VH-VL binders against C2 domain-containing protein 3 (C2CD3). Designs and how they scored, part 2

Target 1, 169 residues: C2 domain-containing protein 3 (C2CD3), of Homo sapiens (Human) (q4ac94r1171to1339)
Amino acid sequence: SSGLLDVGLRYRRSPRTAEGVLAARTVSISVQIIRACGLQAAAKALAEREPALQFSATVGVNASVTTHLSFLPQGEQRRTHPVACSFCPEFSHHVEFTCNLVTQHCSGEACFLAELLEFAEVIFAVYHENTKSASDIISIESCKEYLLGVVKVPTKELLIKRSGITGWY

## First folded at step 6 (VH-VL)

Design x4
Fold by ESMFold2, look of step 7:
Structure x4 (fold): chain C 169 residues (1-169), chain A 120 residues (1-120), chain B 111 residues (1-111)
Amino acid sequence: as target 1 above (169 residues)
Amino acid sequence: QVQLVQSGGGLVQPGGSLRLSCAASGFTFSNYAMSWVRQAPGKGLEWVSGIYSGGYTHYGDSVKGRFTISRDNAKNTVYLQLNSLRAEDTAMYYCARGGSYRTEDAFDIWGQGTLVTVSS
Amino acid sequence: DIQLTQSPSSVSVSVGERVTIDCKSSQSVLDSSNNYLNWYQQKPGQAPQLLIYYASTRESGVPDRFSGSGSGTDFTLTISSLQAEDAAVYYCQQYYDSPWTFGQGTKLEIK
């Protein structure tokens, strides 16, 4: 396979209730990016098309992960710092997305977060990045990132599990 | 008035099938998760199945693979299809409202119950 | 699956007396400050009725004599001044993780 990503998701409900039929409150979707493994296969496949990756595909990649919720209208993303020279990096990274319980589409229609979660996904993208150095900065050597893989985790199960969901994807 | 009115039920032989219906009124049905809860004669309550407004379903272990919950938001109705029925499925079946971010996570409105008897 | 065990299985008490019913969960149902534990009352021939949600919050229209307490794995329903109409079976129920589960019930009889 192209590799695996060990992640955890939680949907945190508030004990405070709104005094109306529509909840104008925020909640959190907590995302844990724990670790990855098996990245060598992805790196080798990419190195067939990109010669600059030949060394990294044999020694280890500088992996980082971006996280995006499929329904966020801002296109908001979060990113881990890279973990150097590994095919099985440990990130131990936590990110929290604050979401409104009720949101509006461009047409002005109200939409409840639960409706979004039934069909939404958390999208993880795993990259290899060059290490920056003082020499690289002085020489204006370009720092480039390469996409190793994409993992999508559906959010619907968060509706029925307050303990959250965890696992390798 | 918020209410759930159930229909269906009856006597069926082991291995048979039956479909239960629960019609909702007095609230915005499509905003709520719906559940079925059953009670065998002289026994306690057992949650059977639940469905979210967009159609996401989950089931109790004893009925998984045999029962199917569904909903028709245009008709404000939730259904339970009972297949491969066994004697131990004999119970009063209740539909209940609950399980949304806007509602307390509790079964706050219940139907009147529909009896299902599985007997040779 | 989260198992709920109630005690006692049955109790017989006089009008005006205090009754306590315990519910023990096999796993914690606490998330942050919220306990995802409900209490229901079922009178003979009737559907269940919600009494308490979030372990301690009384549902609208439920008399003050009903109260809930506890956290994590240990919960208690208290009826502080029993009335004749309180004769029923009482169930605890968790909604922390699917499948949702109920306790086995506690039958309350009036002497």
Scores: ipSAE 0.527, ipTM 0.779, lowest interface PAE 1.6, mean pLDDT 84
Fold by ESMFold2 at other seeds, look of step 7:
Structure x4 (fold): chain C 169 residues (1-169), chain A 120 residues (1-120), chain B 111 residues (1-111)
Amino acid sequence: as target 1 above (169 residues)
Amino acid sequence: QVQLVQSGGGLVQPGGSLRLSCAASGFTFSNYAMSWVRQAPGKGLEWVSGIYSGGYTHYGDSVKGRFTISRDNAKNTVYLQLNSLRAEDTAMYYCARGGSYRTEDAFDIWGQGTLVTVSS
Amino acid sequence: DIQLTQSPSSVSVSVGERVTIDCKSSQSVLDSSNNYLNWYQQKPGQAPQLLIYYASTRESGVPDRFSGSGSGTDFTLTISSLQAEDAAVYYCQQYYDSPWTFGQGTKLEIK
């Protein structure tokens, strides 16, 4: 609770030909996961329930971030590599979600990606995960990941900002 | 035929209120963002406000907090509520269709305009 | 806010001649390869009409004597072989970042 995540979002529309026709039927939503801060408080709170985290809560967590779009299946999520031993990791990670410009409902009605963006969110989950050195211990729990926090960023502003949105959340 | 028909203008005193209406026909209204653009007498164009089909709104700096855009997709109508009117709000007000989610990022269809005059 | 500045503010030209109107943006309106800049024509007593979108794409029904060019911050509307009905005020407009903004306009008169 009390952590912050510095992210950036852009909706990258398809290039148009000289005739004004879209050059591709898919588009991308670009997500930048820049950095986090304030993770010690989250790690300490979790360590009250998880004694295995007490060392990490004092020296630094091995943070990684998953990214998921609310209208895509959970299996489409992406994950950064962990940043070792830090409460303020720098990820500098870029994710591209390839999306269809037009999505057909099972009823046969077309739905445009931009219509989904009006109500959608990008969901970030921040984890502490054990390194390979922890997995050398004969213990099933030595490879476990622990959820430090969740951040949800609405996508609707992308409808009115081609420059994208960026900031701490 | 694609058409935007406006109503609701007139003469009001400073501090007064009006509601402008813009009725759409000939296209699937709920697929389009809608905007209001105004033009003071003898002056250029100024974008006022816009609304997306799901109700997301945004405003020009000069009207933020005083004007409210809304839409009724069942009636194919967009509205602009003008409150706390000032003399500088005197203008011809146009409604405009502002792009579908997959086509033009431009104002391709305009209403005929509705005059609002703010004078004591 | 993105400011658009047009030049000239007014021009008087004879039928058959070529006219160039410039629009300069205070910030780039380019995203990927798309320039989010539009041109409108407003004839006396009428609502504006879309001429050009994405800097260079002509709207349906617009005569081919109208063309747009430029990228990033510098844009040009060109009218080749001017006709009498082209007397109007011309506006550039950006659709890059809200609030959407217009240039101040260029008045084109026929001599």
Scores: ipSAE 0.572, ipTM 0.804, lowest interface PAE 1.4, mean pLDDT 85

Design x6
Fold by ESMFold2, look of step 6:
Structure x6 (fold): chain C 169 residues (1-169), chain A 122 residues (1-122), chain B 107 residues (1-107)
Amino acid sequence: as target 1 above (169 residues)
Amino acid sequence: QVQLVQPGAEVKKPGTSVKLSCKASGYTFTNYAMHWVRQAPGQGLEWIGGIYPSGGYTYYNQKFQGRATLTVDKSTSTAYMELSSLRSEDTAVYYCARGGSYRYTEDAFDIWGQGTLLTVSS
Amino acid sequence: DIVMTQSPDSLAMSLGERVTLNCKASQSIDSYVSWYQQKPGQSPKLLIYAASSLQSGVPDRFSGSGSATDFTLTISSVQAEDVADYHCQQYYDSPWTFGQGTKLEIK
């Protein structure tokens, strides 16, 4: 069972100076997280092992999405607000990651952004977040979250497509 | 002294294949994309495809997808373009051209080879 | 595919005149345009990249302008050595495409 995630990826480079020298040593990778669909199948599969999810698997999940670039540290991931009670949430979320044109390889050697994009991917993780019970619970320290699925989108096409990459994954 | 060196001419029969070479020198081969462009006699320029040498990522003009194959040999700083199922309409000058620097993500063709004249005839 | 349309197809100019060559894209391509000069029997040479940036070693009588869909190559004072075909090219989205060319002659 799987859902689908509608996303868009683009990058922009810095404007050049009058002499043609690059004005900045960073670029932005723009990520749009538009919407998801088909989350019921994922929720039902998860509910077979997690009885607390049986109700949500029937009526709708509180979905949120994390976004991470594979060559950036995990701590730089971003997260949408949850969209309540839906199997087809609309996020309409925009994230920008700033990236250096030259960065460090895992071995400590210098790497160029184009080399990273050739091998890299954007990793999306879709979660269900349980909401707190109102009035019946005096104190609740944290909400539980449950992973519904993971989507990985390769970045290499950004090398040849300035208009970006869009679609369902 | 940045240079791209190509053989001057090739003659082939229809239905065969050709593998054209482009030897790069004077720069770090893996820091730039390599592109192939052809020009039929008296005609304009037509982009065939490109390759990023570090990972071998290739991309093609759909017109040539399935017939053109781009490869590189990093140890010799040489790019190759193989064109299969040759037709008389493939008679043209074939250029290699250096494209986007990985440092600047800029892909204008700043260095061109002198071209190889491919003649396809019976 | 993005179509690049050049105008005029051919142009004959007197020495010292100003030349304006036009290139129009079939869709907005920001400033991802380059211009090449191709003299008879030679490979193309890059003149302008990023619509308006002059390549190193190119005489400053050459200039480029434009954005989005309409681009112009200008030669401020034409010289005899400028006899060539001139090509525009987009590198916004693959497949990269060239205009059909403009042939410049001296009267």
Scores: ipSAE 0.418, ipTM 0.755, lowest interface PAE 2.4, mean pLDDT 84
Fold by ESMFold2 at other seeds, look of step 7:
Structure x6 (fold): chain C 169 residues (1-169), chain A 122 residues (1-122), chain B 107 residues (1-107)
Amino acid sequence: as target 1 above (169 residues)
Amino acid sequence: QVQLVQPGAEVKKPGTSVKLSCKASGYTFTNYAMHWVRQAPGQGLEWIGGIYPSGGYTYYNQKFQGRATLTVDKSTSTAYMELSSLRSEDTAVYYCARGGSYRYTEDAFDIWGQGTLLTVSS
Amino acid sequence: DIVMTQSPDSLAMSLGERVTLNCKASQSIDSYVSWYQQKPGQSPKLLIYAASSLQSGVPDRFSGSGSATDFTLTISSVQAEDVADYHCQQYYDSPWTFGQGTKLEIK
């Protein structure tokens, strides 16, 4: 429900293909998931409705983060490994999303990546999850994950800032 | 033929505002950013700001933030720059320039208007 | 703001000589540099983009090179029509900034 996530976004060009056709060229959006803080407040708020979180809200959560670009299918989301028992985890995780410079709407009209970036956002979801270690008995509750919060970062500044976007959100 | 057409001159008094126009033709207006650059007499080029016409995202040189306002009219393929609280140091040629190609994500200014000479004097 | 510093401020050359104009960025900007030619009373004209890519319709005697902080514009055999001011510009991070310019003259 609350907390902060320290992230970075960068635009990275793919090399030209052997044929040198720019329309076939892809671009990578580099995403850094550095760290989080303030997760205890989020865990405590959620624990008021989720008894399974009572202990974790006191001692530390097993945090992981999913990352998704709003114009890519949700199947393209990426996930960090969990950082055990912490309210201020350090992820130091890097992911790259490959994007086409030109894509097509359902209407068949071409759409350029810059148009998508103007309106798009990167969506981060922070979860607490059970590990398979000590609780790896077949149990539905031991496999559950709990959403601690969602952060959305607009991508439009990537159009004018090659050094990237960084900060707490 | 790709063109950016600007009026030739404007004369204004200090403390007033001006709205400069830039009419684009010969290309898909929303596929490129539009930029505004000025050049005082005998001086170099100074970037004022830019606008992405598709969504209207504007970005400004901080020097002009609060004084400059960039807009577009997509129906007429026309970009506008309004500059307020004019002073004599604003006397310059004001260019519009096409850049920030959505297709190539490059921002070199490949087409320039001929410029509007703004004179600010009593 | 990224400062672009051009050198020399002015240059006088004989016809047919090789001209080298320099532009230095105050920080690394990869190859996000363009070069413009501006003749007296005219708008700037794009010559080079991405540090080394020749704009369509620009004569092959113009070329660009460099990366990171140091960039050059070269005219392999200068002609009378090349008398102009030359500006470099970075488009790595907003605000976009220009060098102060180099005036090229024929002796």
Scores: ipSAE 0.428, ipTM 0.763, lowest interface PAE 2.5, mean pLDDT 84

## First folded at step 7 (VH-VL)

Design y1
Fold by ESMFold2 at other seeds, look of step 8:
Structure y1 (fold): chain C 169 residues (1-169), chain A 121 residues (1-121), chain B 107 residues (1-107)
Amino acid sequence: as target 1 above (169 residues)
Amino acid sequence: QVQLVQPGAEVKKPGTSVKLSCKASGYTFTNYAMHWVRQAPGQGLEWIGGIYPSGGYTYYNQKFQGRATLTVDKSTSTAYMELSSLRSEDTAVYYCARGGSYRTEDAFDIWGQGTLLTVSS
Amino acid sequence: DIVMTQSPDSLAMSLGERVTLNCKASQSIDSYVSWYQQKPGQSPKLLIYAASSLQSGVPDRFSGSGSATDFTLTISSVQAEDVADYHCQQYYDSPWTFGQGTKLEIK
């Protein structure tokens, strides 16, 4: 496969409240986007259909990563800042998604977070961001991003590993 | 009146299989994981594995991987554990226990009465 | 696997005495510890979860404390009906593991 992403996922309990309210609790799904590698192969494959990428495919990409938890709205998506000119960027980026332990289905029936995590995924999309250069004022060129790859990491193991899951995907 | 009901006893010969049942009542079956724990005579408690009934996600103690199979029947709120290639060392009381992803705590808050499995020639 | 080591193996106490049972984890497990009472011939019964949270229906004389690796179960004033085996258990990482148990008797 083209490219790999080093990530970590961890379930975190909310701190106890001073009132000791146990009926309603929130938790966080902590996501770390540590680094990527192997992006040159992905960039070269894309450059075969997109000539504007040929230079970046040989020198380095401006990589950024979006992160989305599959049962949350797309508006909850997060993005790293780009790491310039590298095929092995280090992001060291941390994201927390706050989740309720109990939610509602469209029928009004309660849905517990565990049931959501059993089926859910964290979805990472890796982009090359083509940034404006000083020479762009002479040539008309739109600011574009190019999808290098998508990684999906299931969340179900968080049900049995409080230490979290980490690795290359 | 939350409860887990198990058969009292089973007797089997070495090399055979057994399928133990655990019928849940008094709660929403799919909201909690179901776990299996055994206790050999005079010994401590040993976790075998767990299953999340909604999607059927199973996870096992590596010691039992390949021999134990956990399943559920959501329509009857019943959990099953099948143990194959039985040995005399498998003689134990086998408990089902409710733990759970509800409130994200896996402590076993409800236990069945246990099934005594005896494996002997 | 995370090993849970209980001490003492057995204990004989007079009625009304304060009892402290210990459980040590082989690695840091935060507060993901539960305690169970098991009377002879019976199933285990949950007493404490999350190291210190008292399960509904459990008498106030039971309490739990500790974090990281060292955990205790305390019975503030032991009663005759408290004669049982007591097990600690971690649920931090699979496989879930139990301590070997502590047998409590009344002398």
Scores: ipSAE 0.465, ipTM 0.772, lowest interface PAE 2.2, mean pLDDT 84
Fold by ESMFold2, look of step 7:
Structure y1 (fold): chain C 169 residues (1-169), chain A 121 residues (1-121), chain B 107 residues (1-107)
Amino acid sequence: as target 1 above (169 residues)
Amino acid sequence: QVQLVQPGAEVKKPGTSVKLSCKASGYTFTNYAMHWVRQAPGQGLEWIGGIYPSGGYTYYNQKFQGRATLTVDKSTSTAYMELSSLRSEDTAVYYCARGGSYRTEDAFDIWGQGTLLTVSS
Amino acid sequence: DIVMTQSPDSLAMSLGERVTLNCKASQSIDSYVSWYQQKPGQSPKLLIYAASSLQSGVPDRFSGSGSATDFTLTISSVQAEDVADYHCQQYYDSPWTFGQGTKLEIK
C-alpha cells in the first residue's frame, strides 16, 4: 500500500474513587495519531483522476486525519488540524473515546465492551484539503477535501495488553 | 447460579493429546473471556491461555503456543482446551476460569473445580 | 513476562493477629492485581481485584492496597478458616502471571 500512518492505541480504565461505582463502568480508548509518511504516491494516484491536485501531488498535501471507533456513531468521529504542504506530516494528536463497559445491542439486550472490542476497529481516514486562494474563492464556494487513504486497526489486542499498542499501519 | 463444571480426572500416555472440557452455566457465555490455568502437584498456578467466545479470539502463554488449542462451542456454552504432545511434566490440575467482567475487570471471578490430568505410561 | 514475587513464602500466625502478605511486580502494572485464596484440595477463590476492591461475599477483614509495583493483602484479624495458600496475579499484560504463593497457617 501507498503511505503509512504511525498511531498508538491504549485501553485505559477509568480512575476509581471511593464514591466511584458508576465511574468503574467507564473506560477510555486512547488514540494517538502521531504522523504519516509516503503520502506522495497516494496524492499522485488521486491526481490521475483529479487534475486539480497535480500541483499538490508534486509539492505536498495539506493532510488531516479523521478517526472513529467502528461501534460508535459516525458523529463521534474526530479530526486533526491539517498539516500544510507535506508528504510526511507530524500530527501529534491525541483523542479519548469514552466507552461504557456495559452497553445495549440494537435489540435492547446488554453486552459488555469486551465483546465489542473483539470485533471492533479504529478507523483512520487521511484527507488532503485543497487550499483556498483569492482566485479559487471567486470560482469555488467551499474548500474541497480528497480522500488519500483509509487505515483500520483492530482493537482486540487491547483486551490483553493494557500497556497499549503502537506502530505503523 | 454461575458455575463452571469440569470432569474430575483424565489419564493419558506420553506423546498423546487430551481435550479437556469446561461447561459454563448461569451467565451469558459470550460476554466473558474463558481462561485455562494449571497447577502441578505442590506447585503454583500457571496461566495457559484464554479465549473470547464471541469472536473466538485466542491468546496463549508462549510456553504453550503450538501445543495448546482453545476452542468454544457457543451452542452448549462449553470451552475446550486441547493439549498435544503430552509429557509427564504436564501432570497437573487444569482449571478453567472466567474473566473479563466489568465488575471484576479481568480478574478470575469464577473457577471450575479442576480436572486432574495424569500423564504416565 | 511480568514476574510476581510474593513474600513471605510461609507464615504461621495466632488467631486474631493482623496478617500482611506482600506481592511485588517486576514492572509497573498500575492497579491490575488480583488476590486469590486456595484451600487444600480446592479451586482458587477471588478475594481482591483491581488491587483494593473486595469481591462480593468476602469478609471485611480482607483488604488490599498498593499500586505500581508493590501490593499488599491484609487480614485484620486472622480466623481459623483463613488457613490457605494465597496467590497474587497480574492482568496488566499477557501472559497473565501469578506469584509463587504464600502459605498461611495457624500456630
Scores: ipSAE 0.503, ipTM 0.780, lowest interface PAE 1.9, mean pLDDT 85

Design y2 (from x6 with heavy chain Y104G E106S)
Fold by ESMFold2 at other seeds, look of step 8:
Structure y2 (fold): chain C 169 residues (1-169), chain A 122 residues (1-122), chain B 107 residues (1-107)
Amino acid sequence: as target 1 above (169 residues)
Amino acid sequence: QVQLVQPGAEVKKPGTSVKLSCKASGYTFTNYAMHWVRQAPGQGLEWIGGIYPSGGYTYYNQKFQGRATLTVDKSTSTAYMELSSLRSEDTAVYYCARGGSYRGTSDAFDIWGQGTLLTVSS
Amino acid sequence: DIVMTQSPDSLAMSLGERVTLNCKASQSIDSYVSWYQQKPGQSPKLLIYAASSLQSGVPDRFSGSGSATDFTLTISSVQAEDVADYHCQQYYDSPWTFGQGTKLEIK
């Protein structure tokens, strides 16, 4: 499918760095989920295998996006609120992932972070959240969600662009 | 030829510390998380913690917080788990297990060491 | 912590029978479940990940299914070498937790 996400990534040190605690630090990785497009094509493709999506593929998708860092647990993922009935939703959603940089030796936190960012990815999953219809007598669940697409954005560019990275993916 | 090699056994007295090793080979060590799991005699599996060798980022089961320390030596592709203030209930087989890649999110443990039997007795 | 509850605790099966092992999570964990086989005196071996994906080298008589909170491991035709303990594990959230295990024996 040809769906796209417009996202931004940057990092910053925690504003509440502990005074008097020299061995423990935190870093925040900020993720912006700005907007998406091309969701109708994705919804139509999925509706070929899932007829329950036919109406949404015609009218509009209730889109939400999950995001997480590849080195954090799956349960650390964050989710936007759904944007109803749109094929080009605007999320304008901001997420911060806090990373505790407790070094194993006094080698330096910048070196530690550089190694993580070299290999890490931010992973986005775009879903349609179908609502339970009062007229749908065969529905057992109150709601159901469908995966429209997955986008992976490498974090290594943050080592070069201090102001962050943004764009369509 | 992906493998994780651990020493067979360790014997320790209560109140002391132990540092268990896990030597990895056959893959790029820094691309995968390393986890530690223990199994007391006749009991189930219990996760202790995990470490991402690139950057040394760690997670701990809160049950072991403050007693367990996970480290790596990237130059030798070796992971370590140190457990302090040992008690008799720490007697178990301790496994290292390879977890999820930074390029993927799977933390399913697809490669396991043979385990080290730690016996803590007075 | 996410509690993983397996059932039954043990079972004995005749060769060639179909086996179903159950695992229930205390909260929704999507499909972040794995299944392990552990033979006596050995380390665990991964069978199934992502609830239903078969690990390379595992016989296709093994399959997994389920989502959200209820998961199953199925052995379509039990063989003698399938005698083992079977563990489910969630990897949705820290701490990663295992079920208590199901012991499979041959009658």
Scores: ipSAE 0.176, ipTM 0.708, lowest interface PAE 5.4, mean pLDDT 82
Fold by ESMFold2, look of step 7:
Order: sequence, then C-alpha cells, then structure tokens
Structure y2 (fold): chain C 169 residues (1-169), chain A 122 residues (1-122), chain B 107 residues (1-107)
Amino acid sequence: as target 1 above (169 residues)
Amino acid sequence: QVQLVQPGAEVKKPGTSVKLSCKASGYTFTNYAMHWVRQAPGQGLEWIGGIYPSGGYTYYNQKFQGRATLTVDKSTSTAYMELSSLRSEDTAVYYCARGGSYRGTSDAFDIWGQGTLLTVSS
Amino acid sequence: DIVMTQSPDSLAMSLGERVTLNCKASQSIDSYVSWYQQKPGQSPKLLIYAASSLQSGVPDRFSGSGSATDFTLTISSVQAEDVADYHCQQYYDSPWTFGQGTKLEIK
C-alpha cells in the first residue's frame, strides 16, 4: 500500500587533476529526491493503529525522506526538509555522498567501491512528521515521526550509465 | 607484466557457435572489468559487451543481445565470449580489453589482447 | 546510442608537422572520451583517457582536449612511428561506442 517515489541517482568519479591521486580516489554519488505520490494509502493504513494520524491521513501528511547508502554507516543518512500537508509532495532535493574508492566492507576487509555498487542499494525512508498545536500550553508533546514506507533502489546500473538512472520506485 | 592472451584464429561454419577465451595475467583479475570488441576486416571497432568478474554483472551492446554470452572463470583468470548463430558478417578480429577499473580514474581500455581472428565461412 | 564522428577520415602529413584529429559526440558526454592508436596488424593502444589525461608510457607529443561534444587529439610533432589508425571512444553511457577512425600517413 505504500506510494511511489520519484528519484534520480548518478555516480561520478573525482575529476582528473594535476594536483594528485587523492582527488582521483574519491567518488560522489548524487541522489535527487524529486517527489512522491500515493501517500494517502500508506497514511490511512498507519492511522488504523495510530489515532494521532487520523487527521493527516485525510488531509495530507508532512512528508520527509531519509536517504542512506547500504554500505555506509546508518549515521551517514541524510534527510529532506518536510513538505507540509500533501499526499503528493514535491521535494526537489539533492544529496551528495562522498566515498573513497577503497573502503572497508562490514567484515573489516578492504574493498573497492565499484564492487560495493554492484551489490548495493540506496534506501529511502518516507516519514510523516506529526506536529502539535502550540495551544496546548500545559504540555508540549514532542514532535513525532511515523514511517510511511521504504524504497530501495539498486546501484549496479550506475557502473555503466554516467547519465544516471531516474524514475519512480 | 600485465597481459591478455588470446588464441590466434578460429574457423567456423555459419549457424554454429564459438567460445573465445582471454587469459589474464600480471594483475588481480577481479579488480577490473573485461570487455570484448570486434573489428571486421577494414572496418572500425565495435563494442560487444563487458563483464565485472567479481559479481558477474554483464552488459551487452543490444546489437548482440541473445547471441553473445560473456562469462569468466575466476580460478583461471580467464574471460570467455560465446557467440551463437554465426553468420559470415561475424568474420572479424575479436579482442578482449581490460577496463572499467575499480581502482583507476577512468573506464578506458588500457590493456588489450592481441585478438583472435574468427572466420565464418561455408 | 551515442554516435562518435571522427574527422578527417584520412590525412597525410610531413614529419614534424602538428596534426589535429577531431571527434564529435552526438550528445554531451562530459569528458568521458578515450583515444586509441592502432598500428597496422596490431591491437589498439590507449593514448588518452578522460579527454585530456595522458596514459603512462605515451610520448608527451600526444595531447587531448575538449569537453561536452567536441574532442581533439593533437600530435605536436608527428614522427614516422605515428603512422596508424586513431579511434576515439565514449564511455559515458553503455553501449560504449567508437568513432569510425582516422588514418594517419606520412607523405
């Protein structure tokens, strides 16, 4: 029941420079988080177990998206600003991940980034940020976020397409 | 000494298949992509496809889809290209070439085999 | 597919002259271009990668330039051993494609 996410991925190696090998040993993975749609079904399903979401499930969610590369630590994830009150938000958000060509796998072995990209994926998590009216003077309930869905996009095609990959997932 | 070694020649009849080999030495085989390029007599270079040996990811020129199959044997550091349903226009020199470096700054083909001349005639 | 168009098709030069070979892509390909030299009866040899980077062991009389769609291979002072076919290639998007080649002769 989860919606769709329109994303773009691009893999670029560091530009060749006269200054040194260090610039040649880094890579950027560019991620575009363009928009989402169909979030109402996800919000309604979640609202069956979360009464606090009932209003948002009918009028619109405050959506944000986290982005994580499967071979990087979870602390390296990035997040869009929330887009208020929509089931079809437009994010138009860009994220750059800078990686070394030689990195350590989770087993501690050194490996090349291209080997990781062959098996890796970009993981997008779509959240609703629930906000509370400031009129509740006696108590301020903390802002809570609710997971609406997860999208995983394989990275292997980036090895052969410098123009990148784009589409709905 | 980084080297790609190919057999010199093959002769085949139309409608049959051929499996060409490319033996790599002098480098870690799984650190580089392997590509196949052909050149008909008096003609330019034509890319057939490539393979990343570590995970076996293959990609092909759509012109050869369904006829070309790329494989590797990591234990012998050997790449293979099988071409089926041979036709006379498949007569060409077939090169293997190292590229798509996991360590390098480019995907250019920096080492080439000497080529195998495939002749397809009845 | 990205089409690579080379010019001229053939060219005859005197020893010591500066020669310029051109390669044009059918779409923008940044700097994902390589140049190869192929002497008669031999396999190609990489000269230039990333449009302008000189491969190790290649004489410095060879140079490359260009970006986006227009690329140039230059030989500053041509020598007898430079008699060969020259190919450009894009590696921006699969399928990788080559230009039709330029034949260089010494007159």
Scores: ipSAE 0.390, ipTM 0.726, lowest interface PAE 2.7, mean pLDDT 83

